# Designs tried in a protein design chat: VH-VL binders against Protein cereblon (ohgt). Part 10

Target 1, 230 residues: Protein cereblon (ohgt), of Drosophila ananassae (Fruit fly) (b3m1f2r157to386)
Amino acid sequence: LSRVPGVDYLEHILFPGEVLPFMIDGSLFDDEMPGLDGLIFGVGFPLMQPPEDNPHKLYGVTCQVYEKGESGRQLVFYKSRALQRIVINCDDIQGPPQYIARNPTSKCFSKVKILPEYFLPEPLKCVDMGSMSRFRDIPSMRDKYRRYQLSSTPWPADACQEYAYEEIVERARKKLEIHKIDTMPRCPIQLSFWLVRNLHLTEKMMRLTFLTDSVNTRLQLIGSTLKEES
Short names: E, the ipSAE of ESMFold2; O, the ipSAE of OpenDDE; V2, 0.75 times the mean of E and O plus 0.25 times the DockQ between their complexes.

## First folded at step 1 (VH-VL)

Design tA5 (framework fv_temelimab; at its last look DockQ between E and O 0.01; V2 from the best seeds 0.00; counts 0 for: pae O 16.8 > 2, placed apart)
Fold by OpenDDE, look of step 2:
Structure tA5 (fold): chain C 230 residues (1-230), chain A 124 residues (1-124), chain B 106 residues (1-106)
Amino acid sequence: as target 1 above (230 residues)
Amino acid sequence: QVQLVQSGAEVKKPGSSVKVSCKASGYTFTDYYMHWVRQAPGQGLEWIGAINPSGGSTAYNQKFKGRATITADKSTSTAYMELSSLRSEDTAVYYCARVETLPLYGSGSYFDYWGQGTLVTVSS
Amino acid sequence: QIQLTQSPSSLSASVGDRVTITCSASQSISYMYWYQQKPGKAPKAWIYAASSLQSGVPSRFSGSGSGTDYTLTISSLQPEDFATYYCQQYNSYPLTFGGGTKVEIK
């Protein structure tokens, strides 16, 4: 669990990689933070409930400020990018969680749990994957990582299938070709989130995808929608 | 020709340990996983564990609760399975079997070659 | 763990009969594998990836299925086919086998 310096609410779901433009008061964040550039804060989605309807859980994303606009007023325009999916225990929230844009003087913060992106079912103990783990999501090193992983550990079929998303990518590419979109991420994690927004999936599917912790499962879900539409 | 040759039959007392060997030949030892499977008399097949001889990584059936240890010697192309704290219920034929390390789509991973089996009898 | 249930546990058949063995998994798996075992011998790879025959396996054998349900079929039973057949999954650890189906001569 990490302590988030500030929490805001949004009415719609943001996925990692999306840009969040909003007006905020810099005083909302802790003074100990090294400037606003690069500052990380949490954004919650109060309208998104988990499938089991736990009222004590709040889902959201971490966001990082990457650009500051000048408005000449107390409120400053910031551009932020969503980074990671998070879940918050509502009991851990301190302060009134409200939309910063509606109440910029209100400050709240909480402990957050970063949600995982990969699940490998009962992996074998790897002898030396640590040095290669940094290449897992790097496109240019993906094949090298995969080969090393397979040669170092006897993975079951489910584990190997974590990398089987080429067909889904191809289907998505074809669908998006009509729109002349050629900016598809190569990283599977980024791809899984990018596809949700760019394929204009239903709200239900967006929610389901957001709540899914496995990148492979997300891609499979997205892939299933592509098959239905084709 | 691919061959997996196992060590001879063993008779053990309860509480003791047994170590069965499996010598591989006819293929590159490090290109395949080595699995161990046992079969009690008149019963079905039970998976014990596996090792990747290339990296030494292992997987075990939790049913054995740490009693099973699988090792491999690349220099001799030999895999080993040691079972400790033997019980009468451990009386079985123990098999080594190889599995492809790269499960290609469409082929999957299966036990394509087996050793001849090693009978381990646990009796007082 | 993934449970594999074979049906039937045993069957009696005559030479020339069509024999069907089923294997049901407790959850969806990618592929099913089949092995033939004769008394006093080690199992032999028989069918891999649900429907592919191992080298040396007669064409009268076939495999089919997907998801949770798989089938091994012998179109015309021959004397050398009397044995016990096992299904097996490599989808997740621990690896598991079916209980076996003994094909006996009637």
Scores: ipSAE 0.000, ipTM 0.486, lowest interface PAE 16.8, mean pLDDT 80
Fold by ESMFold2, look of step 2:
Structure tA5 (fold): chain C 230 residues (1-230), chain A 124 residues (1-124), chain B 106 residues (1-106)
Amino acid sequence: as target 1 above (230 residues)
Amino acid sequence: QVQLVQSGAEVKKPGSSVKVSCKASGYTFTDYYMHWVRQAPGQGLEWIGAINPSGGSTAYNQKFKGRATITADKSTSTAYMELSSLRSEDTAVYYCARVETLPLYGSGSYFDYWGQGTLVTVSS
Amino acid sequence: QIQLTQSPSSLSASVGDRVTITCSASQSISYMYWYQQKPGKAPKAWIYAASSLQSGVPSRFSGSGSGTDYTLTISSLQPEDFATYYCQQYNSYPLTFGGGTKVEIK
C-alpha cells in the first residue's frame, strides 16, 4: 500500500498515461514548499463507483507533476501525468481530502492500494494428459482438469498475441489516423490504456476497462466494442 | 444564478488607456479565477490574462505584458482589465469569463460563464 | 504557443445535414474545449474535455479526438445550430483558441 499526500476529485475518469494540467496560485508557496515539481498526488473519481462496490471505496489514479509551464508571475501552470490506478477505502482518509490548489503542501494524505496490472498470455503447450487423468473424477478438480486440457492444446503463444494485437490494431485503424497508429505502444499494459484514450469508448466501457486488473480482459473488452461496429 | 455584468462601450483615442469592469454575482467571487478574452470585429478569440481574486495573483499573455493590468476588488466582487497605449488594432469586444480556482474539481478547466462583452473602439 | 487550426473556416449546410468541424493543434494536448457563439452574443461553453456536453447542449452534438486532432460533430443540423464554433486548449499558456468555424444556412 502507498501513502499519497494529496487526494483531489475529478468529474471524469483519468487513465494512466494521460496528462492532467492545472493552474495554481504560487503565492501559496513558501521556503518549505517553493513549488510542486515532482509532487505525486492522488485523484479520485467520485462518480465511478461500480454497482457491486463497497460504498466506502473511491477509485482513482496517482499523478506526478513533471512540468512547470510558462505562466504568469504568481499564477503557475503545471502539468502532471497519471501513473497508477488506485483504490482508497474512504475510512482510511486522514483528514478531509484537500484540493492541491488550496493546500500545496503534503499535509493531507491517505493510505491507498495500487491496483495491479498483469498480462497472462494463453498457454500454448502440449502436455501428456495421461498423468493428469486422475483429477477428472474428483469433483473439486473437474473444472481445473477441463481448463487445463483446453489450455494444453498446441497453439503458439506468439501467434495468439500477434493475432490479438493485429486484430485490434487493424480495427482501430478504421477509426484512427495513420500517424496515431505509428505511436501505438508495444507494451500490452500501455496499449490497453492508449486504446481507451484514442478510441473514445462509451462511458460504461471506460468504467469497465478501468476496473479490470487483467490486461488480457481489458483488451478483449475493447476489442468487442470494435467488432460491434463492423 | 451566475452573472457577469461588464461596463459599457467606450471610444478611445490612440495612445490612451481603457479600464473595463466585470461585476460578478450569484457565486463566491474568490472561488473562481477571472479571465479576460477579446475579439476584434469579425475575428476570433484572444486570451489576455487571468487573476485569482482571492490574493490578486495574475498571469498575462506575453503579447499584452506591459500594457494590460488585471485587478480585482473582493468587496464589490468586481474584476478590472486596463489596457494602456491603445492602438487601432486594439478595437475589439472585451469579455470577462470565469474558471474555477480548483480546476481539478467540477468543470474548472474551461470558461463556463462569460460577461456580455464591452466594445472598445480606438479611433480619432 | 500552441496553435489551433480549425477546418473549415466556414461551411454552408442544410437543416438535417451531418456537420463535422475539425480542430488541429500544433502540439499534442490533453483535452479540447468547444464554444458556440451566435452573432452579437458572448461565446457559450459547449463541449468540455473533448467529448463531454455542457448542460443544456442537445445530444445531436458530439466531440471526439485526442493528441493533435479533435472534432465536433452535429448529427442532424437544426436551425438553432447556425453559429460560429471555437475550439480552445487549456494545456499551456497563453491559452489559445481556434480561428472559428462559421456554420451557415445553404
Scores: ipSAE 0.315, ipTM 0.672, lowest interface PAE 4.0, mean pLDDT 75
Fold by ESMFold2-Fast, scan of step 1:
Structure tA5 (fold): chain C 230 residues (1-230), chain A 124 residues (1-124), chain B 106 residues (1-106)
Amino acid sequence: as target 1 above (230 residues)
Amino acid sequence: QVQLVQSGAEVKKPGSSVKVSCKASGYTFTDYYMHWVRQAPGQGLEWIGAINPSGGSTAYNQKFKGRATITADKSTSTAYMELSSLRSEDTAVYYCARVETLPLYGSGSYFDYWGQGTLVTVSS
Amino acid sequence: QIQLTQSPSSLSASVGDRVTITCSASQSISYMYWYQQKPGKAPKAWIYAASSLQSGVPSRFSGSGSGTDYTLTISSLQPEDFATYYCQQYNSYPLTFGGGTKVEIK
């Protein structure tokens, strides 16, 4: 999972919603994963070097395999879709020494922690407060509900533009081809991941947006990039 | 450091077979799939098939299934592609190219290094 | 079979020109890969995963796209860039390449 010394390759980071096709020896799944098509099987792709602050934590995504292709003699094509961000503690990885090998010859397993996606509705959006009443009744969402209530006070016009996700969407439309706009997700969580990929942000910005649990922060980071280039 | 060195040009008669070799060096042979791609004179690239040198598992383009046989020898880090029942339209430059078995760095799967090519001419 | 259609099949351009090559897939794919081939030589990996430059590829090259439409752009064409460029998919069997775009000197 570490870069080869002296090699400076740009890592491609997989975000939730992205499709990753891959070819693999079918024997790795035939015995343990019958009926793989349509099942969620945890494929953790370690997408970047561990953060300096947490060198034993590997960050990646879970993938759902949704299509298994036919091949000649056991090299099978799979299509997978990234679903959730995860972190793996290196101490939890179980398997032979080759579990980090480029060509896995045996299955390896690990416990993973699914990373949450926290989204607080835009503070300056005029939304019926009744639409948010359910958050008040959920213990884990009470803080979000209270922050939303605090956002009911009028803000300066420039602050409205800074936080408005519609502003970010409109700026993105200037850089996106017309055919991509039709595929733009409505859900802010999915939109935050979709925008990172379709705007082809720098490696640094992709890492920052991947590592944040806050959808609002992710959208703000994307918005800042659009302001600097526009 | 990574090199894929292929065998020399061959001239074959229709109906015969040809076996092209690709010797790998500078990396762990079993960590990468080896693919075979051909290019007819003045034409584009056409995928033939692939092998996993670690286990010997293969995949073939249906167009070549039954005529192409891809093998690998781990002891010599050499992959082979044998094409039988040769026809004039099989005249082409044949390339070997490696692919990382899993996209460990999220890069997807692509032909990162290619052999120099082997010209196979099929003529009477 | 996923068919890849490159446009144009050939183009003539001058040094310093902005060159755009398009590759359209017959069905949605995750990533496009691009290879540069000079006469008498093997193809070289050029752009992988739609937008990532292979080590040693000049920054004037860029890739973009998703779904069915992908683009390779050269912001300021140089003499060493005259070559044939091929797109390629690694999404399903059989693996396929575009027909190639030959970039020639005007």
Scores: ipSAE 0.512, ipTM 0.782, lowest interface PAE 2.0, mean pLDDT 76
ESMFold2 (binder alone), look of step 2: mean pLDDT 92; pTM 0.940

Design tA8 (framework fv_temelimab)
Fold by ESMFold2-Fast, scan of step 1:
Structure tA8 (fold): chain C 230 residues (1-230), chain A 127 residues (1-127), chain B 106 residues (1-106)
Amino acid sequence: as target 1 above (230 residues)
Amino acid sequence: QVQLVQSGAEVKKPGSSVKVSCKASGYTFTDYYMHWVRQAPGQGLEWIGAINPSGGSTAYNQKFKGRATITADKSTSTAYMELSSLRSEDTAVYYCARSEYTLEIFDSSGYTYFDYWGQGTLVTVSS
Amino acid sequence: QIQLTQSPSSLSASVGDRVTITCSASQSISYMYWYQQKPGKAPKAWIYAASSLQSGVPSRFSGSGSGTDYTLTISSLQPEDFATYYCQQYNSYPLTFGGGTKVEIK
């Protein structure tokens, strides 16, 4: 991977928290390569769902550069970390994909929408949306408020109990290396992505867990996979 | 209502460090980037850097690389900017400002901008 | 680094005048953003995405432009409009601002 910024295509799904290392060839840039430390850029990848691919939408993540090193005369190595899930509108991309891939400058951009992560601590309990109520009247946040409202709908009681948070954690502990257990996040949102990254799920399950905005649904899907293995 | 409330004015000696806070309220802290911008007396605006409170990831202006450190505490909805090795030219009003998560990779309409700002913190560097 | 040059640096105008402020980028950008700042106060979001007015901004304000050249126009200047206006790009890091245009009473 040697392309920053712009939409870059990966053949596999990248989840928030994952490290994406890449290299850039300075010879492809103007007088001086822009300062890339802390740069935020988009990375897209093909998803199989739905069965009929939508050529106007590309799912992905934002990545932020956090480390830089030199390799060779004109090659600079970077480490970036995936931050948030996004959807990219391909209709807004100027030129064909190969133009983006070969673009040596920051002039190639795509408008992206950051996808929300919603979690209900007690799925069957009525949740007060007080802190989110301010967003219902803000045009740029209206979609996020609506999605939050929809994700606050309780799960069926039997499904919630079967995929209880504590049960999922215990099942995961039995499949994980001891050194990885020490790094397990306490936050359910971070945990949902951490589990996907560390349990080596099938591509189908990775797609399903990536596409959901509901942390509860993502944990349920992970729990379902762990239950099949038992 | 959205509010960004910054810590009070500080007077520092050359070579010391200053840490400015910005407490957010009235919105979900992790749904927005938090930026730091400074303005020297009678001068224009200069971007220092930003943090994504959700993941803790940061971006810095190369001019401040190695001297500025931006952090965020999700439990208190507070962002911090620490600037070390202070010089007289660092005398300025330091602002925090939020922006939406929308990343513009290729955009003809755009929407990402600093919609709310803190009141500013005057940092004076003098002997 | 994208450099933004505002013209003029300052201007004097009377209530009711048409005021035009320009901002030129050192390279092509997608859109420009504008902020209003009054003495002793923090900047306020004013125009985003080159031409969209922030909620609460009077309709006498307008923004236009593309590529490297962008403009903020006040069709009929009012007393509350006396301020310094800054353009900003969000196209690439580091984020940069123009030098500001001070709109002062004649």
Scores: ipSAE 0.000, ipTM 0.396, lowest interface PAE 17.7, mean pLDDT 73

Design tB1 (framework fv_temelimab)
Fold by ESMFold2-Fast, scan of step 1:
Structure tB1 (fold): chain C 230 residues (1-230), chain A 124 residues (1-124), chain B 106 residues (1-106)
Amino acid sequence: as target 1 above (230 residues)
Amino acid sequence: QVQLVQSGAEVKKPGSSVKVSCKASGYTFTDYYMHWVRQAPGQGLEWIGAINPSGGSTAYNQKFKGRATITADKSTSTAYMELSSLRSEDTAVYYCARDTYEIPSGLTYYFDYWGQGTLVTVSS
Amino acid sequence: QIQLTQSPSSLSASVGDRVTITCSASQSISYMYWYQQKPGKAPKAWIYAASSLQSGVPSRFSGSGSGTDYTLTISSLQPEDFATYYCQQYNSYPLTFGGGTKVEIK
C-alpha cells in the first residue's frame, strides 16, 4: 500500500504518460502560492466500476506536477503527468492540508494500492491465450467489466498462434501520423500505454486495457482493434 | 481539380545538390501526406520519403537518410525534396505524390495524385 | 524491408487476350496497391486495397489476393491497356514497389 497526497475525480480515464493540466486560483491564498513542483497526487475515475465491487474503492492514477505557468496575477496553471495505475481506498481519505485550495482544488491524503505492470518478453502464444481463456472459468456475478473482457477479446478458433508486439507496432503505423510514429516508445510497458493514448479507442476498450495488469494482454487487446488481415 | 506541379528539369555535377519543388493546388495542402518517389531511366519506382505538411514530420528510406531532406512551405502549398552529394546513379525522374490519407483520420493507403515528374541528370 | 517480386517482368499479348500479372511479397501484408504507367508519364493509381478499382478504371481490370500473393487481371485487353504495371505495399517503411510488369503489343 502507498499514500499519495490528495485525490481528485476525473470524468474520463487517464493512462500513464498523459498530461493533466489544472488551475489554482491564487486569490484564495493570503501570502505565497504553495509549492506544488514535484507534487504527486491521486486522480480517481468514478465512471469505472469499483474494484472488487467495493463502492469505497476507485480505480485511478498517480500524477506528478512537472511544470508551472502563470496566466495572470490570480490564476496559476500547472501541468502534471500520470505515472502509475492505482486503486484508491476512499474510506482512508483524510482532510486536506491547510494551505491547499479547497475551491477549485481540494487535496487530502489517502491510502492507495499501486497496480503492477507484468510483461513477458517472449512473443505471445498459447500460454498468454490460456490466461484469457481462464477468465471464462472464473465465476462472474454482476461483474460488468469481466463480461466486457470476455466478450470483447478475439481469440483464434481452436488454435494457438504466436505473435510479436512488432506486428502490433506495424499495424499501428498504418493508422498513425508520421510525427506520432517518431514518438513511439521501445519499452513494451510504455508502448502499451502510448498506443491507448494515440489510437482513440472506444470507452469499452479503454476500460479493458486499463484493467489488465498484463502488458502482453493489453497489447493483445489493442491488437484486436487493429485487425490482422481484413 | 487536384494538381501537383513540379519544377523543371535540372543538370547537376557529381558532388552537388539539387532541390526539386512540388506545388499543390485544388485541396487543403496540410490535410494529406506528400511522398517523394524516383525512377531511374528504364527502371522501377523507388520510395525516398514522406512529409506531414501540417507538422513538418518526415520519414525517410534509410538508403537516402542523411542525403535527402524533405520540407514543406504551408504558405505556398509547396513541398521540396533536396538531395545532396549527387552521383551519376542519382540520374532519375523524381515524382511527388499525394497520399490518400486524411491526416486527422489516421489511415494511409496509396498515392492518388502524382506530379508530372522532374528529370535530374547528374553528369560531369 | 518487404521485397515485392512481380511476374512476369514483361509479356506480349493481343487485343482481346486475358492477361494476368502477379506480385509476391517476402512477408504477409494486408493489402496490395497497383499503378499503371505509360511511357514518359507519371504513374496513375489503378487498384487499391488489393481489389478496389480507382475511379475511372475500366471494369475489365480486377485485383485479387491476400497474404503474400496478389494478382492483377485484365479480362479482355484493349489497346489503351499497354503499359507497365507496378505493385506497392504500405504495411511498413520503407515503402516498396515491385519491379514492374510491362504489357506489350504482340
Scores: ipSAE 0.000, ipTM 0.389, lowest interface PAE 21.6, mean pLDDT 73

Design tB5 (framework fv_temelimab)
Fold by ESMFold2-Fast, scan of step 1:
Structure tB5 (fold): chain C 230 residues (1-230), chain A 126 residues (1-126), chain B 106 residues (1-106)
Amino acid sequence: as target 1 above (230 residues)
Amino acid sequence: QVQLVQSGAEVKKPGSSVKVSCKASGYTFTDYYMHWVRQAPGQGLEWIGAINPSGGSTAYNQKFKGRATITADKSTSTAYMELSSLRSEDTAVYYCARSTHEMPSGLEYTYYFDYWGQGTLVTVSS
Amino acid sequence: QIQLTQSPSSLSASVGDRVTITCSASQSISYMYWYQQKPGKAPKAWIYAASSLQSGVPSRFSGSGSGTDYTLTISSLQPEDFATYYCQQYNSYPLTFGGGTKVEIK
């Protein structure tokens, strides 16, 4: 469990990597504006209660300030980026758990639990298929090469998952504009959240992809959406 | 529940000063800014200034700078607005209002006056 | 300072009418806020961040707009809606309000 300053409530699910801009009234601070660059704060989603059926706990994300815009000292614009999925425990806050959002510089803290991101790639198993690759580009031999791949390659769960991952990336590339594809991350963890941010998902799929701790499962859920639409 | 209770009506002579109070209850006084807004009879709303009660930092409308003084007492959860060198055109209802921090759907933190005091009529007459 | 101009300054309408109030800012702002004030009473928060209704505000009210032009609409006017409505900006100091739009009975 960690403590972060302030907890603001969002109507929508905010995924890691998303930008959350905000404005602070600098003229009303006791001294100069505190150093907000690098500040980490929590943002909760009231519609995402944990399975524990505890009204004082909410799913959310941590956000870190990365940019400051100058509009004079009267009003200062900030940009923050969501980093990690969390569960927020509002038991430290007396009264009703829902309240009007507080300034990120608030002295009030809520206990948070950082949610893990699991990705299990298989260790490399060397399979020498070089002698058969010569058939890949020959039209009359293409079917023989493809059948050889299917019949000679074992189909453990990990091999099937790796195939699904590559299909998801390819389907996403066909669905998205080229300028977005140029920003696609190579890290599977970042990719899973990037895909959610850039694809049109139903509310149900957004909740399911947020709630899973498994990157492999999140990618599979996204892939099922892409397969249904395409 | 959140409640802002202001002091009673005042009648003042030109050149004098008036001090209006606003007693807050139902929330943590130091977590919200307190603003002062006035409204002359039959006219619109005019912002005077604001205070951060946690340390006493203030902001003022230039029109009132030098005449208005906004203060807060944390021990009593009470904000004050004192207006000096009163003129007949200062006759108005003076409101305190709490500014809160609300996240709209999506992108930016915003502030707005979610709770207001009942108002204090200040009459300036010779 | 940012100047807010409301149009119209007053209007007469009947129950069931659609009412539209416009607020124009002298420069681009991020959000507009609206307050309802009935005679002899303090203003009440009504619409925040251009389009979000304050808790307890009837769904017949809506807000829209961006940049310099913002609108408050009442889709089917009710007797309890006769009031003065004020727009407000929180983009820069001093904070400013529009001149108000008085919605009165025909």
Scores: ipSAE 0.000, ipTM 0.451, lowest interface PAE 13.1, mean pLDDT 75

Design tB6 (from t0 with heavy chain S99Y Y100E Y101I D102P S103T S104G G105F Y106E; framework fv_temelimab)
Fold by ESMFold2-Fast, scan of step 1:
Parts: C-alpha cells; structure tokens; sequence
Structure tB6 (fold): chain C 230 residues (1-230), chain A 121 residues (1-121), chain B 106 residues (1-106)
C-alpha cells in the first residue's frame, strides 16, 4: 500500500467518505513526478488507541486520489477520498534507502488488514410482545416497549436495530442544515460514516465509532449523542 | 460559528522578519486549507501560499518562495506566516483565509480581520 | 500563471441601476469565485463556482460564465452594494485574483 509524504500519518481520525486534500511539491523529487491519478494509499493515525493495545499496529484508512489540480511542474494539488478502515503493521514498513527516497511512492506499508463493515438488514424482525403491545405507539411508553421487546428477543440485539436507525435519522434531520440533509446517504454503512463526518462528536465518541466493525453499533453510538429527553 | 483571529499590527525595519498568527475556531482545523493573502495600500489581493494543517504540506507563490514560511500548530488551531528579509514594498495588510473543501468546488468562505505590517526605516 | 483581467477597473452607478462586471482568464478555468470588499474590511466570499451565491448574499446578485469569460451582475444596485469586487481562480497555483472593480456612487 503506497505512502504519500505529509499525509501518511495523520493526528486526527479520518473516516471513510471524507475528502483528504494534499499537495506535492515537485521540487522535492529528483525525477519527474509520476502520475498519481487513481492512486490508493494508506493513512495511519498514531494518536489512536492501538489494536488490542499492540504498539506495533496502527489504525488508519485507505484513500484514493480522484482529482488533480496543477501549477506547472512544481506544485500539484490532489483530492483523495477515504474508502476503507485498515490496520497497519508498523514493523513491516518497506521502502527504498533514504538517499533515493525522493519519489512520492518510494515507501509502502507492507502489511495492512482491511477492516470489514458488518450490517444486519431487517430479515430478522423484533418480536411483537402481545402483553406489552398496549404501550406501543404511546410516546411516553415507546422506550419501555422497545427495551422490553429487545430483552425478550432470542436473537442478537443488533438484528432489531432498524427502529433505532429511523429514530437516529430523524434526530439528525433536526440538528443538521437543510442542504446537508439533501446529501445524507440512504445506505446505512455510508450513513454511519457520513453522520460522524457531519456531527460534532467528542474525541472519545469518534474513537468508539471508528473502532467498531458493526454498522448497527456505530449508528447506536451516534444515536446516543443525538438523544434528546424532552 | 467560524472565526479567524489574527495577531496585532507590527512595525518592522527593513531586513528583519515578521511572524503573523491566525487562530481558528468554530470548525475542525484540519478539514480546511489555510491560505495567506496580502494587500498593499491601494492595491489588489496577492496570494502568498497555503498549508494543509492535517499533513503540514504547503504551497507557495514563487514570488515569496524562500522568504515566506507557513506553519500550523494543531494543538492550538493556529496557523503562522513568517516573512523574512522585509522591504518597504512588503508593507501591506496580511490576511488568513479558509477554503471550504467539499467534493467538486472550493472557495474562500472566511477571512481573518487582517494584520497591518508596516516596514519602515 | 493564470492572469485574470477585470473590466471595468471602476464604475459609477446610481441606486437601482443594473451593474455588470466581467472577468477574463488567460486560459480556461473550472472554478471562478467572486469576493466583495468594503473599505477597511477583509474580503467576503460572495459567489462560488461561477454562479452559486454564498449564504446571505441578496438574490439581486448573480454570476455566470464558463471557460475564460465570467460575469457578476447586480440587477438593482443598493447603497450597501458599493464596494470593490474581485474575481479569483482556484484552477491552478499560484492562486490569482483580478485587479478588482470598484463600484462607486454617481
């Protein structure tokens, strides 16, 4: 996985879907700059908690260049977009000797693991509890009914998250500008990352939402931030 | 609300250097390029350079390359522009400015209040 | 280096007049921006992507153009519109601005 000088290590978390603009000064390279169009490269986050407290591993993302600007031979501006969450093995970084490392792709992350995004669609429906159904659709009793339904369901809680998903979307609509709502993705995987990018989250919440492989869990974590009690 | 607050006016002698600061608030500092632009009295706008605060990469107008140094401190959300070997022609108001970075289009959407740098003997 | 030429350099107009400012680039560009600057103040973003108004900009303002020729129009000039307007390209570095058009009261 290629590395790009200046953006291969980032002190902030970058989520899939975010744009990472960067510049390469061609004067830093002995040879003519190679084309970077469509390049996929790695970005690591040194300040993020290592996987399983292993200091030799680093969380990060893959980014792909999608747009190029140009100012003659020396300055080239690029736009890239984060695509996938990854884990980088810092013990296995490869690159040519320092004296010939004036090429933007001269160093590579040797081993990266692409992290999966799990989402449970609604084939598994929450159990309808007859004894508690009288409290269904009553605003003051809805949380009690949902909690009872989930605790009584024999399959994983994540399978019953669709009702929470719709509530999260509605809460987000109330907090976001109208033009932002128009760009909100309908795909839950993309939405989970889009919400993190467009909401003011604490550092702790950003770490938690990045670290989970479950889209359902990420949406619930975001939903907890949006919760209103009036 | 986005704010860019710059350091106060400075009077410098020819041959010295000046370092102007720009403190950002109301947004994620690393999501936007920070640009530096100057305007001499009675003249138009002139671009000096820019920095990507997330990676520290910079771009300079060749007219200022070698004299201007742009840096950013993420811990304080502050950008700096240092200009060395000052001449009387460097007397100007210096602005920092933030571009929005959406997909597709980019534009200056916020400017600092400006810092007057006067170079006189 | 992309050169931007604004015309006219200055103009005098009365409240209610239609005002047109042009910006010509030395080569084709995709991203043209317009800024409004009042005396003693920092420039304020006004129009982006040739034709999109910034939030809070009155609807009497409009932008048009593509390639090398761009225009800013004020359909019915108001007292608060008297300012200097600058075009700017973000197509290549160095970023360049037009020389400005000063809109003055007759």
Amino acid sequence: as target 1 above (230 residues)
Amino acid sequence: QVQLVQSGAEVKKPGSSVKVSCKASGYTFTDYYMHWVRQAPGQGLEWIGAINPSGGSTAYNQKFKGRATITADKSTSTAYMELSSLRSEDTAVYYCARYEIPTGFEYFDYWGQGTLVTVSS
Amino acid sequence: QIQLTQSPSSLSASVGDRVTITCSASQSISYMYWYQQKPGKAPKAWIYAASSLQSGVPSRFSGSGSGTDYTLTISSLQPEDFATYYCQQYNSYPLTFGGGTKVEIK
Scores: ipSAE 0.000, ipTM 0.380, lowest interface PAE 19.3, mean pLDDT 75

